# Ledger of designs, part 4: VH-VL binders against Sex-regulated protein janus-B (janB)

Target 1, 140 residues: Sex-regulated protein janus-B (janB), of Drosophila pseudoobscura pseudoobscura (Fruit fly) (p54365)
Amino acid sequence: MKILNCFSLIGQCAKPILRTYTSPAADLLKLPRVDIKEGKLRYLLLSVYIHGETKHARTVVRGWNTDSHDDIYYKNVRAMEKLGLCTKCLGGGKMDNDESARKIKIHGSCKTFGAANHHKTKEILLSSSKYKNFNITVKK

## First folded at step 4 (VH-VL)

Design m13 (from l10 with heavy chain S31D; framework fv_lutikizumab)
Fold by ESMFold2-Fast, scan of step 4:
Structure m13 (fold): chain C 140 residues (1-140), chain A 123 residues (1-123), chain B 107 residues (1-107)
Amino acid sequence: as target 1 above (140 residues)
Amino acid sequence: EVQLVESGGGVVQPGRSLRLSCSASGFTFSDYEMSWVRQAPGKGLEWVAYISSSGSTIYYPDSVKGRFTISRDNSKNTLFLQMDSLRPEDTGVYFCARAPYDYLTGEYYFDYWGQGTPVTVSS
Amino acid sequence: DIQMTQSPSSLSASVGDRVTITCRASQSISSYLTWYQQTPGKAPKLLIYAASSLQSGVPSRFSGSGSGTDYTFTISSLQPEDIATYYCQQSYDTPYTFGQGTKLQIT
């Protein structure tokens, strides 16, 4: 609902909102790489990392039935801040996740962050136990 | 001391097959995405195959799709390119290249290249 | 497929000159652009990635800039060892495509 400040495109690093029982590095390793809903989704490709320690960065896929890509981004930023982690958006697009047919179609772009590298998104999905045997197609 | 060494090139007739190998050393091979890139005599670079670190994701351009097969053996630190139904236009030097994914930029780039192995397809 | 066009195709310059090469993509590639140097008979060498990031060990006289569809590569003060063919490459989408190359010669 607001015009996004261009600086939001760089990334978000913040102090933990609450303490966790594990270290940020342990929380990063436990972070699910894929968290997507079924159906027609907006999705983002996000880099999650520890401030000042990018060697342990992880790329994750988040896709939901939301009104805008911004909703996905800010929900992830808030969740990561609780774990002491930083988020950088690598772009987004649209996804049609047909779990009954075991087919996923990835395409398009995000108006705010631009198009993600959809082939990297496909690689991440195929690396997950749930989606490893799905037929995943990428367009434009 | 990252080193990539290609082998298996040679002269073959059209329609024949050739298998290229790339031996990797000086880094943890299983952590890196890999690619093959070729260069025809006096011409520019052309990407021909990509394989993810685990081997689960593979990409080809249409020019070689269905004829070339990229594979890897992480236990032997070796990358392969099986080339079937070779055509004169497949002639060139074939380079293997390390293609890491940069987590902050979201980009793939070829950071280290082998010396190349020549492939000539002629009658 | 995303087409990459370099300009010029060849260039002659003197030691100490500022050299600029351009690369144009047929569609926006969101700064997923890499520059490589190739001397005759050798493998390509990575110089710049993400349009403007200098690879470790590469001299600071090399730089890159640009966004969207238009990118530039600059050598601020040409040295004899810089004589090579330079290629741009997009990694935004498969197939990964290279420009045709710019052959740099010394006069």
Scores: ipSAE 0.210, ipTM 0.747, lowest interface PAE 3.9, mean pLDDT 88

Design m14 (from l10 with heavy chain E33Y; framework fv_lutikizumab)
Fold by ESMFold2-Fast, scan of step 4:
Structure m14 (fold): chain C 140 residues (1-140), chain A 123 residues (1-123), chain B 107 residues (1-107)
Amino acid sequence: as target 1 above (140 residues)
Amino acid sequence: EVQLVESGGGVVQPGRSLRLSCSASGFTFSSYYMSWVRQAPGKGLEWVAYISSSGSTIYYPDSVKGRFTISRDNSKNTLFLQMDSLRPEDTGVYFCARAPYDYLTGEYYFDYWGQGTPVTVSS
Amino acid sequence: DIQMTQSPSSLSASVGDRVTITCRASQSISSYLTWYQQTPGKAPKLLIYAASSLQSGVPSRFSGSGSGTDYTFTISSLQPEDIATYYCQQSYDTPYTFGQGTKLQIT
């Protein structure tokens, strides 16, 4: 038996929602690119896109103090579905976010989704106002 | 029907400034990352800058960081490149390019390019 | 920065020939590789993205393959309109870097 949902080869999409007060495109533009906690955490690199328009997507970084990358993925899927958006996981890893020292270390892999492109994660973090001055290192 | 038209190039002295524009039509400009790529006479392609769909995410290589500023006006479907402190090595044809995102791989690629606008920095 | 090296820098071939160009990255780029075609005086045209995905509208005689650090671009049966300079580009890490280009001529 295959555990296909653990590999998530296909993105997860919401059905049309009658109670949507803003367009999915507007919601996608307002979505924060970076949402990470301080400390030692697991992280995922996620693609968020509009149902039926996979070429129009936004890459986001999500990291929390959790024992499971799957928890990060499914909570994001549920949040995005409320906005009419779909989620595809691009892999994950581990992150040590030391905000007092302004240092972030990124490495490792996710058992379910494989290793993210950590260099893309670094790029996204450095593009944010909060982390632009941080010393960010990537290791395998 | 996707079109990108660059303008604003010209001949300038070292140390001066130029502002390039790229007018987009035939697609929803506000939904795409956009980039500038340049090409020196008889040489290869060199990436210069990218900007996210909202304008909040911007990146430059070290060769232009601190001198060039990429920006966009989604209400006018226009991409800009402000080039300050120009050097002879900045001479080349400047292309604007659309960068869709391949959600399956997480890769950005340049699927449509403008015809380019020439910039010559002479001393 | 990731360095991209193309081989050969130039080549001559006849119509109908199978043409192969290689691109080597200084580190693994996980198939984050794109191939472009440029005719003199014109803008580049996207041919292949994600190392092996053919762009819509591009003839099937063009193909790409490879993984890790080594990638290959192939034209299975060269046509006159294919005479151009070809560039590879990585998007694995910023700055995005291009190969030096391969100039293809007819003989």
Scores: ipSAE 0.014, ipTM 0.628, lowest interface PAE 7.7, mean pLDDT 85

Design m15 (from l10 with heavy chain Y50R; framework fv_lutikizumab)
Fold by ESMFold2-Fast, scan of step 4:
Structure m15 (fold): chain C 140 residues (1-140), chain A 123 residues (1-123), chain B 107 residues (1-107)
Amino acid sequence: as target 1 above (140 residues)
Amino acid sequence: EVQLVESGGGVVQPGRSLRLSCSASGFTFSSYEMSWVRQAPGKGLEWVARISSSGSTIYYPDSVKGRFTISRDNSKNTLFLQMDSLRPEDTGVYFCARAPYDYLTGEYYFDYWGQGTPVTVSS
Amino acid sequence: DIQMTQSPSSLSASVGDRVTITCRASQSISSYLTWYQQTPGKAPKLLIYAASSLQSGVPSRFSGSGSGTDYTFTISSLQPEDIATYYCQQSYDTPYTFGQGTKLQIT
């Protein structure tokens, strides 16, 4: 199954080599749940966690105007590694973020990681101060 | 060992209020999403409220929205459910439940439950 | 809201029998499904999460499978201590919803 293969083969966590000046747990708690651009985006739903402490993971949404979901994934992996954190991709899709109209539309899938749980993505967006009053729709 | 102990249940008249508490021990309470789940006499389980680890994200089903308020005090390892404008249909055993995060799927599930505290709303 | 329907609502079986309970979601829930066991008068106990992942400490005779809208829970060889009500629950979307329960009795 494509979805199972994406989760099992991609997103393994390497042990951090260089520790940050702050603890990984503190960095995880300060990590923004939502970091998306305006416009027509590709997005990923990502699990960020501490190596060996998976119970303290955080689910984050990352979306940018980019040619590939892989670009979003690898940029996040590099950023998280600098904080001593690991990344697991939970799938992706497409997003139309119209901030002037306060509307977000979420749909689709990612070729390499499969489709994210778009309803979970919607919950995370609504939990943020910036997007809590947006009209967010999920399409199949 | 993980323990969740509910308190605050009782018998109350319609329109009154009750405040339930759930004392957590044996784990890092501030790292877990928590929920309240109720069960009416002889009936199945019904999810009532959930709250994120930090307390910033809260969800309710329509049946209790506007009447119930979930909150937590991470410094005291305690979860609360303030129940206002109680109705006979709110009668049941109220469980608090711990929701660990599954990093492989990004979802939450209830791995430990308290023993429950009974709430009876009758005239 | 996502509706969860269990079949059967009640079941009677003998020790050693293979028991199967099914759970159907009103829409695809992408394996965000959990199974719980509840003995009368007690709190529910987690058995299976993510449709097929066995909780640590739970006997291997319990298993789960399925995808999309259709899920199954199986007890490969029924034991006397398995008499209980079993519930499925979806965590795919809020509100979290449970099936109506399957009451298992031993003959």
Scores: ipSAE 0.076, ipTM 0.726, lowest interface PAE 5.4, mean pLDDT 88

Design m16 (from l10 with heavy chain T105D; framework fv_lutikizumab)
Fold by ESMFold2-Fast, scan of step 4:
Structure m16 (fold): chain C 140 residues (1-140), chain A 123 residues (1-123), chain B 107 residues (1-107)
Amino acid sequence: as target 1 above (140 residues)
Amino acid sequence: EVQLVESGGGVVQPGRSLRLSCSASGFTFSSYEMSWVRQAPGKGLEWVAYISSSGSTIYYPDSVKGRFTISRDNSKNTLFLQMDSLRPEDTGVYFCARAPYDYLDGEYYFDYWGQGTPVTVSS
Amino acid sequence: DIQMTQSPSSLSASVGDRVTITCRASQSISSYLTWYQQTPGKAPKLLIYAASSLQSGVPSRFSGSGSGTDYTFTISSLQPEDIATYYCQQSYDTPYTFGQGTKLQIT
């Protein structure tokens, strides 16, 4: 159960077990920047990087219909480890993703990691092909 | 080695309760989603319950909603299924499974299963 | 709920044969499809996830393909130890649903 403490204390993750047929660098490059569900979500802004090589990090948005931001963090850690990658949390919040109306509302904070930079989250969403024409609003 | 060991099954009359346990070892239990899957005699697989790694997100199919309660104790590496108001159609082998994964790659699959514990609901 | 239908429900084949099992979803599941192997009296074992990804340690004679509503599982050269019931499962939406199973026997 010490996976979060280990990561936070050292500023690095343990070297992941590689379970893919591609290199970590290739996996990082093809990693989707946005992966969110529809509906009322908790979300995290995450930095994903190769163990020992933070200069090649990518910032990604992950949101799921869950009662805990910790669920999102641990799921991402496990998924990234499969690809030989490490995760650092940059904060979180809440999101209302109404895909039928093409509207997203971003607000709030995460008890564990604090509030993400919601304006950065909006930029990342708008840079994606799926959400580039959505009406995205930030409340603070 | 990843191990999941179920216990608590048995024979019970309709309307009674049973509590199943699943003891996990060989991995960081608190980092994984867990599920229960059952199989009636001679029939196929049926998903019964899902719980997130922290225990805060829980899903059930309509067939057991309101009667079954999934829970976990991460300090003891144990998963539970409290089964109330049992019916003959709940009869089957109940498997503990390391559960549907994350939204990231969209994969939700059971990569490791316990050997199952039999539950028989009969009058 | 999403219904999963397997074809055939049972089949017999000889060692060395190519075996194909099909799984059809009642709606598009965007390749969120998993295949399991179950020998009698044992727990299921994961073979294929995300429609086509082979689980680590699973022999390369097993493969999966498909998209949308139609998915296929193939054993390129049947071995005696492959005699089992095979299940597909969708993970696109809750409730997670399984096909009825395909019982594979050796002739």
Scores: ipSAE 0.005, ipTM 0.514, lowest interface PAE 13.5, mean pLDDT 83

Design m21 (from l10 with heavy chain A99D P100L; framework fv_lutikizumab)
Fold by ESMFold2-Fast, scan of step 4:
Structure m21 (fold): chain C 140 residues (1-140), chain A 123 residues (1-123), chain B 107 residues (1-107)
Amino acid sequence: as target 1 above (140 residues)
Amino acid sequence: EVQLVESGGGVVQPGRSLRLSCSASGFTFSSYEMSWVRQAPGKGLEWVAYISSSGSTIYYPDSVKGRFTISRDNSKNTLFLQMDSLRPEDTGVYFCARDLYDYLTGEYYFDYWGQGTPVTVSS
Amino acid sequence: DIQMTQSPSSLSASVGDRVTITCRASQSISSYLTWYQQTPGKAPKLLIYAASSLQSGVPSRFSGSGSGTDYTFTISSLQPEDIATYYCQQSYDTPYTFGQGTKLQIT
C-alpha cells in the first residue's frame, strides 16, 4: 500500500446546495474544531473552507473507531457540503484517546492521505475546553 | 509590512543566562506560530524552539531542553527565549521566525525571519 | 531525529547553467520539505514549500520535486544573484531538522 501525499490530491469542492437561511461563513465559524471518540481511533486533520475562498480556511480534527481513514474523509465531505463548505484532507494518523487517564497519544499515518502534522493536531486538541488539561504525546 | 526585530543578544560567560526578545509588527501576532532558529559561526541552521499561537504547545530539541524556555506575550506582540546554563556550543546568531501553518498544505514553514541577534558564550 | 543530507556540500557553476541540489531524509517525510536561500550576512529566505510549491514572489527558475525520502531543488538558469547557501528542512516531525547546506558560487 502506498501512502499518498495529501497535497498532490485535488480538493473535493462542488458548489454546495445551501439548506438553511444561514451563510457558509456563519457555518464555518460555528464548526467544532475537535470531534473525536474515546479509545483507539483513526483520525484526520481536515481543512474546511468556503468554495472559492481559501484564505479563511479552518483546520479541524476528526476521529473515530473505524478501519478506514477514507470513511472519516467522505463522511466529513458530505457533512460539509450540506453547510456550503469544501473539505481538503491534510493527512491523518492514529490516536489513543484515554479520557479516564487524561492522556492522548498521536502517531502514524493515513494510507490514502499520508501523515498529518501531528504537532498541529496536538495544538488543536489543547486549544479545546475538553482536552486542554490532557497529557498529549506525539510518537515518532 | 511584516517585521521581526530581535534584541537581547551579547557576550556572556558559560553557565550564565540571557533573555532574547523578538518584537513583531505588520501582522496579527496572536494568530501565528513562532520559532527560534540559530546558526553557529560558519555552520548551518538549527531549530531551537517552537511555540503555538496561543502558547499552549511548545517544542524543543534535546540539545536545549531543560535549559531554554520559549514564551510569548500576545498583548505586546513579543516572543521571548530565556536561555539558562549557557554553553560555548550555544554561540551563534539567533533568528526569530514566523512559523506559518499553511491551512491548504498542512505544512509549517518559516515565511518571515528577523535579521538575527548574535550570542557569544565564551570565557 | 530525522537526518537531512544534502548533496553536494558545495558547487561552482556558470551563469546560465542548470543547477541541481538533492536532499535525502533518513525516513519518509511525506513532502513536508522546505527550501531556503541564505545570502552571506542575511537571514534565510523561503523559496519552496511542500516539496514543490513556489513561494509567491520567487522567480520561476527555482523549482522543487520529490517525495518520500528523496527531494531535488533546481535552478533552471543560474543568475549572479543566486550566489548563496541553500538549505532543505523537514517539518514532518519535531525536532525540525535542516540539511547541512549547499554553498553555491559562480565561476
Scores: ipSAE 0.067, ipTM 0.728, lowest interface PAE 5.4, mean pLDDT 88

Design m22 (from l10 with heavy chain A99G P100G; framework fv_lutikizumab)
Fold by ESMFold2-Fast, scan of step 4:
Structure m22 (fold): chain C 140 residues (1-140), chain A 123 residues (1-123), chain B 107 residues (1-107)
Amino acid sequence: as target 1 above (140 residues)
Amino acid sequence: EVQLVESGGGVVQPGRSLRLSCSASGFTFSSYEMSWVRQAPGKGLEWVAYISSSGSTIYYPDSVKGRFTISRDNSKNTLFLQMDSLRPEDTGVYFCARGGYDYLTGEYYFDYWGQGTPVTVSS
Amino acid sequence: DIQMTQSPSSLSASVGDRVTITCRASQSISSYLTWYQQTPGKAPKLLIYAASSLQSGVPSRFSGSGSGTDYTFTISSLQPEDIATYYCQQSYDTPYTFGQGTKLQIT
């Protein structure tokens, strides 16, 4: 099933519920760009934005070792909705995050969302304090 | 309104250095990737340097690698380009450009540009 | 490096004409393509990003299409203020590369 504009799906990207004293804009700016586990992962490149305000968005990387690509997406959508934010998937792939060797390998695709721009994923990882000195390789 | 204002260009002899600055206003500078793009007289556009929003990731094309250094000061909303060992082929107008974002694709593009600062390296 | 080739290099048209410019990448760039307009002596202006998305404030007569390696930029009804040089650019991979430009003039 293709992911459409979030308003086209029941229960997704509906009018945000503000649950904290912080605004959606403040929550978006504080959102970690990288949240990945160690090991052999499935990953998604996701765009997170404020409902009704699409010109300002944040691209984030999310990867888990046991979840399917769809499970990663679903988990992130629900977490973002609690912050008043919408999610658009930009594709995915696979990642081998070897933190002891300080190496990350990125490749592949996601059946539901297609391949992410792995070079963009690499840039985001290198921008983080934890992964900025890692050797990150992309299979084209 | 988004404004980018370049300064520091001028006429210089081959082998010397110049430092360009770009003052940003009207947006949260620390949230955007920035680039320098140049244009030789009568020629097309050439990307020169990229810096991530935090300053931790930097990229150059081979034509300037080892001679040019991009940096930023997020507390002062300022982007810099240090140009060493200048050559006649570095002559051109140097633009600073903001990295825009498309939420549907995750693509980055240059959504706002300064008016440019001219750099002339005499032969 | 990804090479970007524009065609034609120059083009003459009359006000009201439909104008098309093509951009080809040396490899697939997955719609990571942007179009810019530049009048002589001025900074480039963003018109279209992600191959087909119109930048806010840009007139609807400008449009883009394409996928893979082949992309097209169209002006549906040329206005005098549209006389400029147009550039495509890929952001799929570094180094970011531009086409050589297409110079658009009145016949």
Scores: ipSAE 0.011, ipTM 0.583, lowest interface PAE 9.2, mean pLDDT 84

Design m24 (from l10 with heavy chain S54D T57Y; framework fv_lutikizumab)
Fold by ESMFold2-Fast, scan of step 4:
Structure m24 (fold): chain C 140 residues (1-140), chain A 123 residues (1-123), chain B 107 residues (1-107)
Amino acid sequence: as target 1 above (140 residues)
Amino acid sequence: EVQLVESGGGVVQPGRSLRLSCSASGFTFSSYEMSWVRQAPGKGLEWVAYISSDGSYIYYPDSVKGRFTISRDNSKNTLFLQMDSLRPEDTGVYFCARAPYDYLTGEYYFDYWGQGTPVTVSS
Amino acid sequence: DIQMTQSPSSLSASVGDRVTITCRASQSISSYLTWYQQTPGKAPKLLIYAASSLQSGVPSRFSGSGSGTDYTFTISSLQPEDIATYYCQQSYDTPYTFGQGTKLQIT
């Protein structure tokens, strides 16, 4: 494959579903930047945006103990579509989240989507209240 | 419309300090990541400091780590670079650059640059 | 650190010529590559990002292509105002690094 799916100009975006009490813009602002589990994880860096509006997209980190980056991607796509939001994968990698030691190690790549910009992933983690004081390292 | 204006450059002796400023206008400064990039006389570009939009994340390459401090004042639309323990190899033009993250491609790039302020470190 | 090598380091061409500059990364950078133009005495200007995406307001004669470790920058029909040094930059991994530059002269 010359071009990985996460590097295409087109993200995953189903026809928006309008919710009774929230707008897509309000739901986008309420999204947590970080949603990761403890332990040895696969992770993805994802852009979430409103169809036709990319300047105010929100970049989020999702990581779970799973055998497939695709699992993380499609679960996020389904969750975002319920909010009328689109998802584009910016790549991924592996993460070792040792919450007791307050250490996170980020490395590697996603076989399906390619490597994320781990610099951006570290920035997002450090911007969160839970992980702001963690020792976060990036390795190849 | 977007403008970045650097100031504070000059001639200093090795071991001394210098503080650079960059005044931003024409955009919402608090929404953008910022960087300093330098260029030695007759040489290429070198990235020397990065700061996130809220200031919570800062990056330095090893060449300046421990000597340079990047900071920002979003209420005054101003970016700073405090340069301590200056060395002759720090000589160059220092550019202030806006360094947004592209949400569709997942990369950083420098979309607007100031005209630079010269720094000369010599005895 | 990822090393970026440009070729050639300098070239001379005539108005109307097709000019190609190459940039090679020491490892795969997955198209996280940007091209800048620096006119003598001025700050750099963004031309191309994501290896092939043209920045708004940049003339269509400028283009980029490539993948993996090898990238090219092309000016399809050289104009006098294109006299400048051109730099590639990778944003795949920190520190983000620039090529040494290619000085373009018109004669």
Scores: ipSAE 0.341, ipTM 0.779, lowest interface PAE 3.0, mean pLDDT 87

Design m25 (from l10 with heavy chain E33R S56D; framework fv_lutikizumab)
Fold by ESMFold2-Fast, scan of step 4:
Structure m25 (fold): chain C 140 residues (1-140), chain A 123 residues (1-123), chain B 107 residues (1-107)
Amino acid sequence: as target 1 above (140 residues)
Amino acid sequence: EVQLVESGGGVVQPGRSLRLSCSASGFTFSSYRMSWVRQAPGKGLEWVAYISSSGDTIYYPDSVKGRFTISRDNSKNTLFLQMDSLRPEDTGVYFCARAPYDYLTGEYYFDYWGQGTPVTVSS
Amino acid sequence: DIQMTQSPSSLSASVGDRVTITCRASQSISSYLTWYQQTPGKAPKLLIYAASSLQSGVPSRFSGSGSGTDYTFTISSLQPEDIATYYCQQSYDTPYTFGQGTKLQIT
């Protein structure tokens, strides 16, 4: 299995090295709340914020067709660092995104980060233009 | 070295079944996502099936969903594609392909391919 | 489904020429784009992944760029062995879709 290091993967949020020409606040406002694949996914509920400015945090949903929740977390951390942003994981689970039927089923937990608040995940999905009319169900 | 060898192709009548195999060597098979990609004569590439490293996650395009089944045996380093209810439009070369996982980007791409096995569905 | 459109469908160029092939997605694919080379009768070969990352062992004359919906593949100085069909592929969402291919010929 993947070896986790809480100092590099789980708990640390130091000031990122910036490589953008926009401010972190502008990048945070432009950040999509939902970025998920179609099909049977692992997903994470993530808090994204500016280092030292938690009042402006955004909660986002990221779902990927992967074998590990850690893959989703690591990918997001690297993408956010490029924008001068910090990431905190709020838990995860599994998602079945059937876009043809306009149905999403959310359940389960993440071994590394625990279960997300699936009702918060549903709220975020329904707030997006693509998923606002989907039938979204939550099960444990 | 990384090697993927397909087998099980052949000529079959519409409505019949074929089972393809892909034997993997030179890498830790159980650590990689795998796919089948096909190519009809003179046409482009078409993705057919995906399976995660553990076998827990499986995806198909609508064109084969309900007719094709992808599976793997990690103890034998072998990938399978069970093709049922074959149609003339399923004719083509079937490639086995390996997909690594990049932890930094989460990208999905096929870094190694087998040579392919031909499947012909005709009367 | 995400539709991938390549242009041109075919082209002919001389050795040493700069060749550009484009790939357009019907929606943003966040750089989840890969380029493959296929020589007649052979399996495809990975050239570029993540829109711009060169696969190990692939000559530096090959490069990729782009973001959002529009992506470009470039051969800076065409060589005879580059005669092939080139395909783009998105892996942003299932079904994973390929462009129709660009057949490259050398005069």
Scores: ipSAE 0.006, ipTM 0.537, lowest interface PAE 12.3, mean pLDDT 85

Design m26 (from l10 with heavy chain T57Y, light chain Y96W; framework fv_lutikizumab)
Fold by ESMFold2-Fast, scan of step 4:
Structure m26 (fold): chain C 140 residues (1-140), chain A 123 residues (1-123), chain B 107 residues (1-107)
Amino acid sequence: as target 1 above (140 residues)
Amino acid sequence: EVQLVESGGGVVQPGRSLRLSCSASGFTFSSYEMSWVRQAPGKGLEWVAYISSSGSYIYYPDSVKGRFTISRDNSKNTLFLQMDSLRPEDTGVYFCARAPYDYLTGEYYFDYWGQGTPVTVSS
Amino acid sequence: DIQMTQSPSSLSASVGDRVTITCRASQSISSYLTWYQQTPGKAPKLLIYAASSLQSGVPSRFSGSGSGTDYTFTISSLQPEDIATYYCQQSYDTPWTFGQGTKLQIT
């Protein structure tokens, strides 16, 4: 099985066939910055952009209870393609999301994509209404 | 109003082929992932094929892999299932189902189903 | 493959009863669990997704709970139209798999 290095995909995204009733720019603006599960997660820091228009990118955090970072990447690529959007992975890691305690711990790396900038991930989480008051710690 | 209508079912002998169709209306077909799910008489549900909105990603369980082919024609709002080398155990009602990705949960689920088309494989 | 086991396989209840069905996964599925209702001769209907999220238009008497490997579906007060077969399904990993179904009958 071949896995693609996201850094080798810089500037590469097949032109999406738009299937939305809204524009790619509107879809990008509506895209949640944070979409993570509760518990012990693998996560990715992803750049989502309009095909041919990388200047209008949105950085998003995606994490779920899976044993593979590749699962998160491919699910996001599929979700983005139906909105006319492209995905570039910025790295990943692990996350322990304890919503009842309002604590999130971010650490580690992704075998396929390398370590994300965990401080950037923390900034994005804190910018969301749901996680803005959480105690978020970054460990290398 | 979301509507999915299956057709193409029938009675065939083992080893023969059938092609099922699913006509979609009431939504932007090309924006949604689609699946086929079957149900043998008196039995439960079994997922048999998945295709992404663009057609770029396709998945099958081992029970049908190599014999069934899922495809879609987004210009005609139609989903297909080509079933080759049919066996008696393929007998059942075949449902076409819409499988959106939910951004809030990160999950795929079957939110709308067709009425099903019966397939009987017998000698 | 992830195996889904429902308990019980069948049950009988009266209108107004509280009905509980359990679904157990062979491994943790992290709340990637959906519940469907199937009336005889008809297509399944989505009731609950993400273990506990009620689908739009579904009556509030239906609820779901659970985490990890163990999930529960509850009807707080059974109505005649609720007599059906109920299925759980995991979407954590492919192949997506269903439980064997629980046939709910009226006494």
Scores: ipSAE 0.006, ipTM 0.522, lowest interface PAE 13.5, mean pLDDT 84

